# VHH binders against p49116, part 216

Target 1, 238 residues: p49116
Amino acid sequence: EGPLLSDTHVTFKLTMPSPMPEYLNVHYICESASRLLFLSMHWARSIPAFQALGQDCNTSLVRACWNELFTLGLAQCAQVMSLSTILAAIVNHLQNSIQEDKLSGDRIKQVMEHIWKLQEFCNSMAKLDIDGYEYAYLKAIVLFSPDHPGLTSTSQIEKFQEKAQMELQDYVQKTYSEDTYRLARILVRLPALRLMSSNITEELFFTGLIGNVSIDSIIPYILKMETAEYNGQITGAS
Below, E stands for the ipSAE of ESMFold2; O stands for the ipSAE of OpenDDE; V2 stands for 0.75 times the mean of E and O plus 0.25 times the DockQ between their complexes.

## First folded at step 13 (VHH)

Design g47 (framework vhh_brivekimig_d4; at its last look DockQ between E and O 0.68; V2 from the best seeds 0.73)
Fold by ESMFold2-Fast, scan of step 13:
Structure g47 (fold): chain B 238 residues (1-238), chain A 121 residues (1-121)
Amino acid sequence: as target 1 above (238 residues)
Amino acid sequence: EVQLVESGGGVVQPGGSLRLSCAASGFTFSRYDMSWVRQAPGKGPEWVSSITGSGGVTLYADSVKGRFTISRDNSKNTLYLQMNSLRPEDTALYYCVKGGYLPWRKTFDISSQGTLVTVSS
């Protein structure tokens, strides 16, 4: 009955590892990315509409869209993360791998193309000056995607997606009333998220996970983990 | 006071099985994710497996996936680790830890004695 998202769902505060090392390494990049992934999953699990779909549907939705949610999170938190510096460090590592013949030329080209697409997406969002409300609704639109294979409750998922689209439209028209084409410029950015490989994202950002846990395995865990420990880590209380 | 008491360790040949138990007290067991952590001789602690408070979701380190099964009985405040197809590299002191998996966790609050698992060829 109420709005799909409340003001609490607009708040998206990433807590970075401290201190930042003098030279970026795989551990720092992986920890930063993992914190963003956990924040994104906890954001999703806090939405009443998402909770109402049930555990199996929730897991299926997030497994299908985590890369889109993560990429939107990278764009939203690009300044806090110093994302440009992280991507430069990854590119430098890849260039050194070419010189040492440790990776195939085809694989390096695929990864470099992925980094370019990611940079282009984040730059586009920055130039549009996407605000917190817009990011929250864009994340909701990709989360409540009814077209992923194997989903149950697809009609309910579609209704939540349409509700997210309507609320985004209402917000943009009221807040940016003088910019007639803003909503269109924002929405045409979304298809690019589906062109980016989740496997390459995992390789770039998540290779340093403790115990070599896969994203596919960690997702249902994050969605069902007890929140007290996670909240303690984020607030600095142990 | 949080109390964790591990048991079930022993000496076993490669390919053997052991079932570890952890008796928990001093906190509301069902409201906390739990983990198994091991420490091999001369090495630091290694995370092995975690289970959510409800028991509904589990996670495993790649080194034990498919061989170990974590479970819990909230009515008995007990955590279990079923270890199958044991290898010499599984030899370690095994600890039960209050708390689940966090990718950025650098230390484990190990206050118990642990239970020794020795896999001898």
Scores: ipSAE 0.817, ipTM 0.925, lowest interface PAE 0.8, mean pLDDT 90
Fold by ESMFold2, look of step 14:
Structure g47 (fold): chain B 238 residues (1-238), chain A 121 residues (1-121)
Amino acid sequence: as target 1 above (238 residues)
Amino acid sequence: EVQLVESGGGVVQPGGSLRLSCAASGFTFSRYDMSWVRQAPGKGPEWVSSITGSGGVTLYADSVKGRFTISRDNSKNTLYLQMNSLRPEDTALYYCVKGGYLPWRKTFDISSQGTLVTVSS
């Protein structure tokens, strides 16, 4: 009962590390990406339907889809974070890693193709002029995916996904009534998210996390952490 | 006000074990994530482990994962660190810290004496 998302779930404001360094470096990129990851996870944990699924189900669900949520976040925040500049800096750093004989030639192709797919995804979302309401519902559709192996409560997850789809449909039909195929164009973008590699995303954005922690270990922590310190770090910046 | 008092340090052989304790007072302990931070001689502080306020979720630096176990007893306002399979590189002053893991946190608010752990052949 009630809408799946409220207006508070539409707001998605990324605050970048301050001050921006004269030259982008691996530490700035990792901090920027970490802020987006934490913002995405706190967004998910704030949804009442997500809270209702219980802790084990929530953790399993987010572990399965975090890269898709992160990628949607990159597309939504691409201008604020100057994503094209960040990706250029990552390519420079990656070329040093290639020269260290660390990666096979086939792996190198995979990583570079992943970067180009990411750029194309973000460009396609910008071309469609996806708004904040549409992003919120797309993130909800991705979050409440019942397809992942090992999930419990898949019937309830499927119902939440259908509710997100219905609310997106209603929004698009009312807001973009002259574009009868807008919903279909938007939804066709979602399969591209599933084909993006979470381990390549970790290599690109998250090597060098304090303590060299893995994303799989951070996710359950973010979902259960106390929010006062996090809110103070984000809102206390000036 | 806020007080954090570490204990349980000492000298052990490599492969040995120690259990550190941190008595907390001056705040509602269960409402805060907690961390262990260590400082080896001549080096800056290094984050070791964090635990959520409820104690339900833990996070470890890769260098200690599988060997150290963080825990808390909210009824006693006490944070613990069980350290097994100790190595010489674990030699450090160990501090407990009010606050959890944030990957962009550059400083730790250490206002306690810490407890010294020395791992020596």
Scores: ipSAE 0.766, ipTM 0.910, lowest interface PAE 0.9, mean pLDDT 88
Fold by OpenDDE, look of step 14:
Structure g47 (fold): chain B 238 residues (1-238), chain A 121 residues (1-121)
Amino acid sequence: as target 1 above (238 residues)
Amino acid sequence: EVQLVESGGGVVQPGGSLRLSCAASGFTFSRYDMSWVRQAPGKGPEWVSSITGSGGVTLYADSVKGRFTISRDNSKNTLYLQMNSLRPEDTALYYCVKGGYLPWRKTFDISSQGTLVTVSS
């Protein structure tokens, strides 16, 4: 049996909308986030082990972990996305538009704390200088998590997660041999992802989706859409 | 050489039903996601629904969810839109579009004439 991930799974290139507007509006933020979401889902669907789980299991798995995958994607693409600027814009929109007596004080606090958690997580990952291979394996570990309720094929999912962990360990030992505890430092970041609300993430980044569709409804579509459609849009071919 | 020809439009009363069809040619139909887009008078194009190439997964705008059903017959190179419980706000020219749902897509490639749906009492 071959490795869980190949070099093709390490590549994770996000194409941002162009041109970048002077004022980051909700549309720009939503498009940027949507591109990242689609990229993350297409990354997942490109993994043979993921394909082997079947459509129903795949959908359930991604529904359970999309927020974590998205957050890892934010961290990985933070520079290209100008994430700090996007988050600042989101905060401004919240202050100017959302806080018009529509949200309770407690809800505002929750949303602001969520934004803070996102920023801190991304900063922590940047400080660790996580490379493309490490991100790929971390995403795989998050993707193949058997501890979500309602999953089928949990034994198989667990095996894939173990394989991801083993490959990450081997990679870190090989690449960062002088840093004995790097693996532990990397893995200890993962619990932070579980503290983040998917509902709040959806509210912050995906409010401007065309047709007002939910992430839950989009996930099965992204997983089964024709690859040519996605690639054509990303490359600007159509 | 892509050809899309819509049909099935007409005038219906509120609460009525229509079934739109789109005959596709000039490309491998089953290898492409398809969409319905509509344009009401004085408004811009609005995405309505999309379906994957295999027909296994569908997606709907909230405005039509539960009332419209998109489907396809790849053996006939035909896309369908079953519209039930029609409302006056559904009045529009409906277009069949090659391509699926993409949140970052600014415009839909509308190259057909469309079919007019009018919902009025």
Scores: ipSAE 0.870, ipTM 0.937, lowest interface PAE 0.5, mean pLDDT 93
ESMFold2 (binder alone), look of step 14: mean pLDDT 84; pTM 0.844
ESMFold2, look of step 15: ipSAE 0.711; ipTM 0.889
ESMFold2 (binder alone), look of step 15: mean pLDDT 84; pTM 0.845
OpenDDE, look of step 15: ipSAE 0.774; ipTM 0.899

Design g48 (framework vhh_brivekimig_d4)
Fold by ESMFold2-Fast, scan of step 13:
Structure g48 (fold): chain B 238 residues (1-238), chain A 121 residues (1-121)
Amino acid sequence: as target 1 above (238 residues)
Amino acid sequence: EVQLVESGGGVVQPGGSLRLSCAASGFTFSRYDMSWVRQAPGKGPEWVSSITGSGGSKLYADSVKGRFTISRDNSKNTLYLQMNSLRPEDTALYYCVKGGYLPWRKTFDISSQGTLVTVSS
């Protein structure tokens, strides 16, 4: 009946750790990435349609798509995060690991290819000048993906994805009326998100997690945590 | 005023079990995620486990995963930690703290006395 997303779902404000250290370390990178992950998960759980799927379905859904949501968040927040600086620090560390023979050449190649794909994705989104409404609907489209293995309620998920696509189309046609092919240019960027390894994302951004907990364990926890006690730290300014 | 009282510690042999309790008062217990934190002799505090306010989800440090179980009884305002297959390195003062897991949480407000767990032959 009502719209899938409200104006509150367009607001996406990342609060970075302060101050930025002189030399980037795994703890700063991990804290920055974790803040974005928590913001992304709280964004998803605030959507009424997402809650309507029920706890089992919504947990499985987010476990399947967290890497796509996280990557869209990286692109959206690239300037706030100084993402290029973070990626440069990671590349520097990898180059030093090659010199010291600490990692295999094949593994380093896989990680470098992942960083290249991430940079290309973020650059393409920046060149398209994707706005906050467009990011919100792109995140909704990847969130409500009915085609991940093992999902239940796939027909309802598909209906929510189609609703997200329709609302994005309506927004783009009204806001960018002179650019007939803008929606097509935006949507063809999405398949690249599925080619990015969640395991490599976890290795690059989440190695400093307190207690060495996994992303797979954190996701169900974030979805059920009490938001009121953490609202100012996670959701940003309301 | 937030009050937390831990109990259930003791001396146990390696491989043994203990069940810790934390009695909470001064706040709406069911509306807050809760955590267990420990401090080994001569070391800083380390996070052990967290549970959401409803009890619907739990997290464990890798060092205790599969051996420890966190639980809560919101009707009794009580948090529990079931510790199985205890090891000498589990020897520590154990504290319950108001609040759950956050990857950027660097300090815990430990104002209670804790409960001592000693694992030795």
Scores: ipSAE 0.772, ipTM 0.902, lowest interface PAE 1.0, mean pLDDT 89

Design g49 (framework vhh_brivekimig_d4)
Fold by ESMFold2-Fast, scan of step 13:
Formats: structure tokens, C-alpha cells, sequence
Structure g49 (fold): chain B 238 residues (1-238), chain A 121 residues (1-121)
């Protein structure tokens, strides 16, 4: 019954690999993205409402929405990640691949369009100056999406999504009382997340995973992994 | 002090099977994810498989997926690796490691002796 999210769920701190190399490479990009993916899934699994849905439902939800959660995380952590620098390096690599005639022009065009959409999304979120509470609730709205094919417990998922929407509305109206249309401007950004290809995201950010582990296979592992050692690795606290 | 002791290695022909064991002590075994890592002659260590502390979610490198099965018995503080359809490329010294799969892990703290698996005709 309490609030869907607590103050602990607003905290979203990404620890980057250090040091950043002078020239970005696939390993650094993959490690940075993997840290964000793990952080995003550990964030989701810490929500009591998410836990209440059960492991099978949890896995299905995250498999359906990981790309949306990851993209919101990229926007939220864009400055910490130097995301603009990472994307510029990817674009430069793709332009060089065109010159070397290594990849099809159609595939490069698809990837470039994806990068443009990602840049536009992150820029729009930055211009709106989305705060930590707003990001937490946007992630919750995306996570508790009842409309993905194959889901069970859709009524309960919908109730949690509605609760997330209501709590976001209450927060925005209280915190940004003079900006009548802020909530509408924020919510209209969300549909763009579903138009971005998870396959292209995986190709851009996760090509360097050790053992060629797929995102689909890693999701149930992350959702059930022990947190004590993970927290020490990601936060550097202990 | 964390102690891990691997056993169960041996010589088998291609297509054969082996079951490796790892006896753990010095820590609360059930609260840690565990991994199997191998090192082939002349090569660096390669991650093979991981399992969560509760045993509910295994993860496998693509090179072994469908052939190897990781499992654990928390009541015995023991980790297992069932290896089926073994190939010459699986020839390596096998180590168990405290800790799960992390894509950014560049090195493994291998302090144990390991168990040798040789696949030859």
C-alpha cells in the first residue's frame, strides 16, 4: 500500500570504469553500458511491488522493457558517462566503415538513425531538466507496462503503472506548481522509447560481452544474483 | 580465509562426460554467486559459467551452452559442473571462483590448484 517508490529508489549512481582511455574502444563502451544495465536491473529488483509480481513475471517484464530502461538510464547518466563523446566515437567509426566498404549502406543508415534518435531523446530530457524523482517514476511507468505480449498478472501490473503515474503527477504538481504543462511535456517523451530497436542498442553497446552472452540470457541471471558483492563492485563503497 | 578445492578432472575421449566438484570453505557459501573459469595451455583464463547464490539462475558462455550444466548444493558448500559432449577445445585447467558473472571483470583471483580436464583421442 505505501508509496510505490521510496527515496532509496530515487538514488541512481553509476560508477564508471576508470581511467577513461584517450581513444574510446569497444571494451570501454561495453563495460560502461554493462554497468548501467546491471544498475538498472538491480534498481528494478529492489522495488517491493516488482518483487510481489514473482520471478517469472519479473523476468518477462524486464525482457520486454530493458531497452527502454537502459535508454532512460543513458539519458539520466549522460553527463557521468560522457555519452555525447561515446556517441561521437561510434559515429566516427561508422563513417570510417563506409569509407572502407566493410558494412552495407542500409545497415549503417539504420544505426545512424538510431544514434540520432537516441541523441534527440537525451537532449530533450536534458532541456526539460528531468530530476531524479521524475526519472525514477518514468522508469517505473516503463517497467510496469501491462501491454507487452505474453504477460500474466496484467491487472496487477496495470495497477502498479497507474500508481506510478499518480505519484509522478503528485510530485510534479507539488514541486513544479507554476509549470502547468510540465507533466504533459515529460510524458510525451515516453512513446519514442518503444520505437528504438533493442537489437541496435545491443549491437552498439554490448558487442564486447565476455563469452558472447546475450542480453536476453543475462536478464534472469541479474535479477537473481546476490547483491552484496555487486554493490561493492558498482558503488565502490566496500 | 576463503578456500576452494576443485576435483573430478581426468582424461576423456571426444564426446565423453565429466563432473567437476568444488568444495568451498571460509565464507557463507549460499550468499555468494559462484563461477567456473578455465585456462587452456598457453591461453589466458576464460569464464565458463556462473550460478546465483540460491542456485535459481545459471549463466553460460556460448562456447559451452547446451553442453555444460552448473549446479550447487548449499547444504554441502559444493559447486558442480557437469560437462557433456566434451571437445578437444575444452582441454584446460578448471577453477571455481567466488563471485558471479560481471561483464567488466578483466581478471580472476585464481588462488586454488584447479582440476585438469584433458579431451583427447
Amino acid sequence: as target 1 above (238 residues)
Amino acid sequence: EVQLVESGGGVVQPGGSLRLSCAASGFTFSRYDMSWVRQAPGKGPEWVSSITGSGGSPLYADSVKGRFTISRDNSKNTLYLQMNSLRPEDTALYYCVKGGYLPWRKTFDISSQGTLVTVSS
Scores: ipSAE 0.660, ipTM 0.869, lowest interface PAE 1.6, mean pLDDT 88

Design g5 (framework vhh_brivekimig_d4)
Fold by ESMFold2-Fast, scan of step 13:
Structure g5 (fold): chain B 238 residues (1-238), chain A 121 residues (1-121)
Amino acid sequence: as target 1 above (238 residues)
Amino acid sequence: EVQLVESGGGVVQPGGSLRLSCAASGFTFGRYDMSWVRQAPGKGPEWVSSITGSGGSTLYADSVKGRFTISRDNSKNTLYLQMNSLRPEDTALYYCVKGGYLPWRKTFDISSQGTLVTVSS
């Protein structure tokens, strides 16, 4: 009954901390990433199909896919975030850590490989010029993934994923009618999201969380927090 | 007129327990996430715990996780903090604040007197 996503689900506007410091620090990076994470979780909780699955399923889905949603959000908001500058600062810090012998070489290699995968993903999305509707449906495909371990209601989740895929296909075929291979080029980018470690993402972007709150702990809180408070705090520039 | 009144503080020995209460008035209590914040002598405010408006989810600072339990009774407009296995470093003025956990929240609207918790022999 009706489309999976409404026009309100296409709108995805990140409000950055202001002002941007002259030199990036862990605190600014963590606040920027946290704002994107909260935006992504509130985006997911606003979808009627998502709410229909129930709280336990909602929490399990988001715990399984938050890194994929976050990475899509990084790609979508790359210009607003000045993501290339953030990643350059992280790389510079990491290279200095090698010289100071503060971290193991194997750990630094793992983290650097993660950053390169992230850069490659964001560059591929930029080259494809993915629009807001396409990002909304790609996020929905990732959110409604029935194949994560421990999930219940997998048949209903799969049905919502198929609906997201169908609506993306309809959109791309109508909007980019002369580019017959566009959908295929977009969809082959998605498997790369699962090759990126959620633990490394948390280490790179969320080490500055107040009180050392983990992403796993924060997810059920975000999904149940009062919407009025979120709107007043993060979108209240209007 | 938002009013918050903390109570339940006192002097306890290490390993002891205390239950703090916060009586809220002047706003629709159940529509707001709430937090406990503490301030030790000579230090800045430290976030301790948050609870959603419905009470359906909670968060704890790493320093208190497994020892403290935040809860609320929306029918009584009251917020609680059950503190177990108290340590000397838990000694502080404890404040309840309107509003939940946000990673980018740098300031807390501490307009109340708080309740003093002292953990000593």
Scores: ipSAE 0.771, ipTM 0.904, lowest interface PAE 1.0, mean pLDDT 90

Design g50 (framework vhh_brivekimig_d4)
Fold by ESMFold2-Fast, scan of step 13:
Formats: structure tokens, sequence, C-alpha cells
Structure g50 (fold): chain B 238 residues (1-238), chain A 121 residues (1-121)
């Protein structure tokens, strides 16, 4: 059949809030992260294979993998987001929380370890110089993960994941023909995404969401938003 | 011309219920997500709830989850908010807004009169 992803699925353009404030606050960080989350869900929603699985399966898949998609998005958009500056602001906030005794030492340790793992992941992807095609296929591989608990269409999901892996291999072999081991270096980075806590990601980037809504509740809402309005919110098209 | 007209507000005792309505005209109602926003005395606007254009999904502020229910009737171009177990802190002017939940929305495009809800203690 046709390819899993088209050229339109390779484009991933994050529009940041402007201007960046002199001092970062929870609202700026949450807005930036939310724009990336919405862009990531818009990307997934536009894939024909994803649409073919049906709304219930789509919701279950994205609820299971949103943290992996979001983290890949952070790595891909690190320069546009000035991610290092955002992480520095989060670290500063945590250090202030220690001084005020607002958080337990054990919780702060967990959060700091998460930030260090995130920085390590983003740095590894930057060193590998992952391109837009490679990011698109890596996102597809994590999106079409058949091994999450509670999934119904696991055989079809697995077929889409295998198709994503095959198309990534074909692309890398063609584009980076002299680097025989590039694909292996890229793929061994993915297991680290599964070890990162979605609860800690939510606390770091999505505290201060309007209405104090949870990511779990936002996901089915975003996936069922009206297409015309959704495009207007993300692309500015009218 | 987009027009939104809210109704159904009133004075209730704590624990009471009210059903708000919003009559929409001037646009294709079913193609837009819709929201309820409230403004308490002396405060800025607070987002309350959103519903997708088809009515297939809803989202609620944590402060109202389990107590409020948003719904719509696309055949009548009408949006509803069922409010149960009302609290004094729910006292506000309630507005219907064209558009869904948007985490980066700093201001709401409020051009209607709203409907007043007062929960007496």
Amino acid sequence: as target 1 above (238 residues)
Amino acid sequence: EVQLVESGGGVVQPGGSLRLSCAASGFTFSRYDMSWVRQAPGKGPEWVSSITGSGGSELYADSVKGRFTISRDNSKNTLYLQMNSLRPEDTALYYCVKGGYLPWRKTFDISSQGTLVTVSS
C-alpha cells in the first residue's frame, strides 16, 4: 500500500509565545509546552493509519505514549523553545521550593533526576543530528506501540509500527549511506523514553494549565476537536 | 455577525441547581467548539468548561468537575450548562464563548451580556 507518512507529516513547526518575558513564569512555560503538545497531537491526528484505528484506540494510544511524543518534540524543538533556558528556570523554582520547605526532599530528588535524564536525552539526539524525517518516523514508532495495557487492535498497531521501522530504515540507508550503524545508534535511544515518568513531566511543564485540567482529560478533548477550528488554533488558517 | 445570548441565571441557595442556556446565531454552530466562562465580582474571567462541535467530548475546570455538565443541541444552535451542588464561590456572571479550550488563551472574546448566578450563603 502507500507509505505510512507523507511529506506533510515531516513538517513540524512550533510557534512560540512572543515575546519571551525577561523572567520566565509558570504560565509562559505551560503555554510553550501546551503549544508543543497540541502540535504533537495535531501531527498524530493527521496520519491516515492513526485515523483508521478509530477514536477509542486513538485515545488509548495517545494516553499511553503522550510523554514519549512530547519528549521527542522537546528534543526536536529544543532550539526554537530555548529549552535550556526553560529547564534552568524550572531548576531555579525547585531550589526556591527547597529553601521554603514546600516540597519533600525525596520529591525534589525525583524531579531533579527526571530533568537530568531529559537533558541527557535531548543532548544525545542533538549529537546524533537527528533530521526531520528521522524524528517523524521515531514519533510514529512510539505512537504505534502495540504493547501498552488495554489496547484492542494490537495486531494492526504492530503492523503500523513495523511499517514505520521499515520506512525509517529505507530512509537512513539512502540518506546516510556511509554511516552503516546510524540506525542502530538512533533506535537504542528510544527505550529511555519509557523510563521517564509522565507524572513528573506533567508537574514540570503543565502546572498552571487553565482550570487545573489533567493531561489525561485534555487528550480525548484535543483528539475530537473540530478540524476547522483546530487548524485555526494551531496554524492560524481561516 | 456572531451573536450569543445567555439566560437561565438566578439566585439559589447553597446545594441548589441551575441550568444555563446560550442561543447562538451568525455562524455554523456545529462546526465550532464552545465554552462557558465566568467572572466573579472583582476578578478576571475564569474558564469553566468546553465541548467539542459534535458534542463528542467535554472538558471541565477542576473546581467544577463532577458538579457541572456542559451539553449542546446543534439542531437548536443552543449550548447548555447544568450546574448542580452550587457553592457560594460559584457566584459570577456566566458567559458563552465561541471556541474551545485553549491553554494559551490569555483573554476571552466576551461581547455578550452574560447571565448572573448568585449563590446566597
Scores: ipSAE 0.747, ipTM 0.891, lowest interface PAE 1.0, mean pLDDT 89

Design g51 (framework vhh_brivekimig_d4; at its last look DockQ between E and O 0.57; V2 from the best seeds 0.00; counts 0 for: pae E 5.1 > 2)
Fold by OpenDDE, look of step 14:
Structure g51 (fold): chain B 238 residues (1-238), chain A 121 residues (1-121)
Amino acid sequence: as target 1 above (238 residues)
Amino acid sequence: EVQLVESGGGVVQPGGSLRLSCAASGFTFSRYDMSWVRQAPGKGPEWVSTITGSGGSTLYADSVKGRFTISRDNSKNTLYLQMNSLRPEDTALYYCVKGGYLPWRKTFDISSQGTLVTVSS
């Protein structure tokens, strides 16, 4: 049995919408986030082990972990996305126009705390200087999590997660031999992902979908869309 | 050269039904997602529905969900839109579009003439 991931799964290149507007509007933010989401789903779909689980299991698995995958993607693509600028724009939209009259004080606090958690997580990952291989394995560990309710084939999912963990360990030992505790430092970041609300993430980044479709509803579509369409969505090519 | 030809439009009473068709040529039909987009008079284009290449997944705008059904016959290179329980607000020129357009997209690659649907009492 071969490795869970190959070098092809390490590449994770996000193409931002062009041109970048002077003022980051809701459309730009949503389009950027959508491309990242599609890229993440395409990445997952490209893993043979993921394909082996079947469509129903795949859908359930992604529905359970899309927020975590998306967040890891934000961290990995933070520079290319100018994430700090996007988050600032989101805050401005929240305060000045979109959410100002619709949210209670408590809800506003929750949303702001969520934004803070996102920023802190991404900063922490940047400080650790996580490379492309490590991100790939972390995403795999998150993807193949057997501890979500309602999953089928949990034994197989667990095996894939273990394989991802083992490969990450081997990679870190090989690449960062002088840093004995790097693996532990990396893995200890994963719990932060579970503290983040998928609902709030959806509200912040995918406002354009609100009132039309939900991320939950588009996940099956993303997983089943044609490769040519994937490429078009990721690169913005018509 | 991609060619899309819509048909099936007409005038119907509120509550009526209509079935649109789109004949596609110039590309491998089954390898592409397809969408319906409509444009009402004086309004911008609005996404209606999308279907994957294989037909295994579909999406609908909230405004048409439960009333419209998108489908395709890849052996005939044809896209369909079954419209039931039609309302006056459904009045628009309907376009068949190559690609999986989503509700947050504001621009569509419309290269066809469309078919007019008018819902009036």
Scores: ipSAE 0.372, ipTM 0.718, lowest interface PAE 1.7, mean pLDDT 90
Fold by ESMFold2, look of step 14:
Structure g51 (fold): chain B 238 residues (1-238), chain A 121 residues (1-121)
Amino acid sequence: as target 1 above (238 residues)
Amino acid sequence: EVQLVESGGGVVQPGGSLRLSCAASGFTFSRYDMSWVRQAPGKGPEWVSTITGSGGSTLYADSVKGRFTISRDNSKNTLYLQMNSLRPEDTALYYCVKGGYLPWRKTFDISSQGTLVTVSS
């Protein structure tokens, strides 16, 4: 039984590619995003409750929530990533793509709206000064969501989500005892994550608005990787 | 010192088949994921396929899915690529690379000569 998360699950250190280029480019953005993705998947895979659900359930669960986990990771690491600078570079790349007739006007509008929503979400999380423990529990609440279509073991997933909610509540009440409404303010940020498009996230961070990447198709491979491969992908050492 | 030696390339008709091999040495083969990368004339390298160290999971580029099969024999330190239903666009120099390369990777640590596959009528 025990707690859902331990202190080892709170550590979430993103290492950026080095050196930072004079002008941000699609390769730097994709490498940075790749490191965050693998850091997020390593985090999820290391949770005993997640492991207990079995491989088929694990794959289905991560396919359903990877974009929400990634977006929480972006918010948590926004300062170390210089995310506002990365998003500005993506906007510039987008403008170049329209000059080359690579994207339709409707698609560009969708992508720009997504960028704005992402910026707004990250700013709201920074305004609340969400700490590392709170991020870890929010990620767990998102990961153990029982209401995604096609999931098995829904009752056990719900039990784990309730445990994450309880542990978050206990943490917030102990650590932020003077802020009666902090838990409620934190939890009301989560619905915005469901509005984030995994398709657009892939285009923004994994293809540079050109090409075709499906994170869903690589989830089984990612979950099977050796721990050493994760560390290499997270630090760029391989 | 890591060494990777590819073989099995050649000239084949459209619709034909080839099996590529890669002999690995200088590292503990079974501990590392392995990948195939190809480079068509006048183009940059393109990721083709990846397999886990144990062989338990595989990935394929959309352009080859259903036609190519990656495999490995850890007792022989050898990586394989079975290529079926070959098309002219599969014409390329094929490289074996150490590591779990993924679809969005645009740069590769290629340290081998590769093996040439030519698909022509």
Scores: ipSAE 0.167, ipTM 0.586, lowest interface PAE 5.1, mean pLDDT 86
Fold by ESMFold2-Fast, scan of step 13:
Structure g51 (fold): chain B 238 residues (1-238), chain A 121 residues (1-121)
Amino acid sequence: as target 1 above (238 residues)
Amino acid sequence: EVQLVESGGGVVQPGGSLRLSCAASGFTFSRYDMSWVRQAPGKGPEWVSTITGSGGSTLYADSVKGRFTISRDNSKNTLYLQMNSLRPEDTALYYCVKGGYLPWRKTFDISSQGTLVTVSS
């Protein structure tokens, strides 16, 4: 059987909204995050192994791991997104909310802890200088997680995860042959993704969604939407 | 040329029901996601619901979730919106639109006349 991912699946190009405004607002943040979410979901749906799991299984899988995929995408696209600027604007808004007594101190603390975990994760990935092939396989390892509750076909999901791990190992050992500990340093970063709250991610990045649609409801739509309209918007081609 | 013709609007009391229809022509209907959009008097267009080209998935604005049902018949090139438990705030001109839900889309290509829904006692 061929490799789990092709060169097409390594390519991950985020198209940002027309230039970042001087003052960040909820709509710009939401549009930027939504473009990354749609890119991540279209990336997942394009993998033949993912398609082979069937519609019910693949939807459940992505509903369980979207926050992990999204966070890896934030780390991979941190520079093109100016993520540090977005997070600074969110922090500034939260600090102003304390002064105006609009939010509880407990909630603000939870959100600030989430932002700090996110910044630390992105900083660790940047320090490791994770390349495009490594990101593609890390996303595949996260996507093909057999241990989420309620999943069917867990044996096949596990086989795809093992295949992703094997192909990542082969790539790292050949490309970074002098760095014996690189793979271990990369893999030890992944458990932190499970500790980040999907509810807090949704509040931080997706509060401006048209119609107040939830991420849980939009995921099955993205997985089944007609691609011509999305591709036209992203590529700008006819 | 893309042509969309809405029908089924009317005057109903709060709690009533209506079924809207949209007849589509000029494009391969089954290859496009379709949406319902409404415009209340004095307000801008508001997205209501989307259905995928295959009909395999739907999406609803939180304000109509549980009350409205979008559906389509690709053999007849027709889009539907079943509206139940209607409220005064549902009063609007309703339009069908070629295209799905994209969170960064700020405008809708509304070229048809729409169908008027009035909810009042």
Scores: ipSAE 0.803, ipTM 0.915, lowest interface PAE 0.8, mean pLDDT 90
ESMFold2 (binder alone), look of step 14: mean pLDDT 83; pTM 0.839

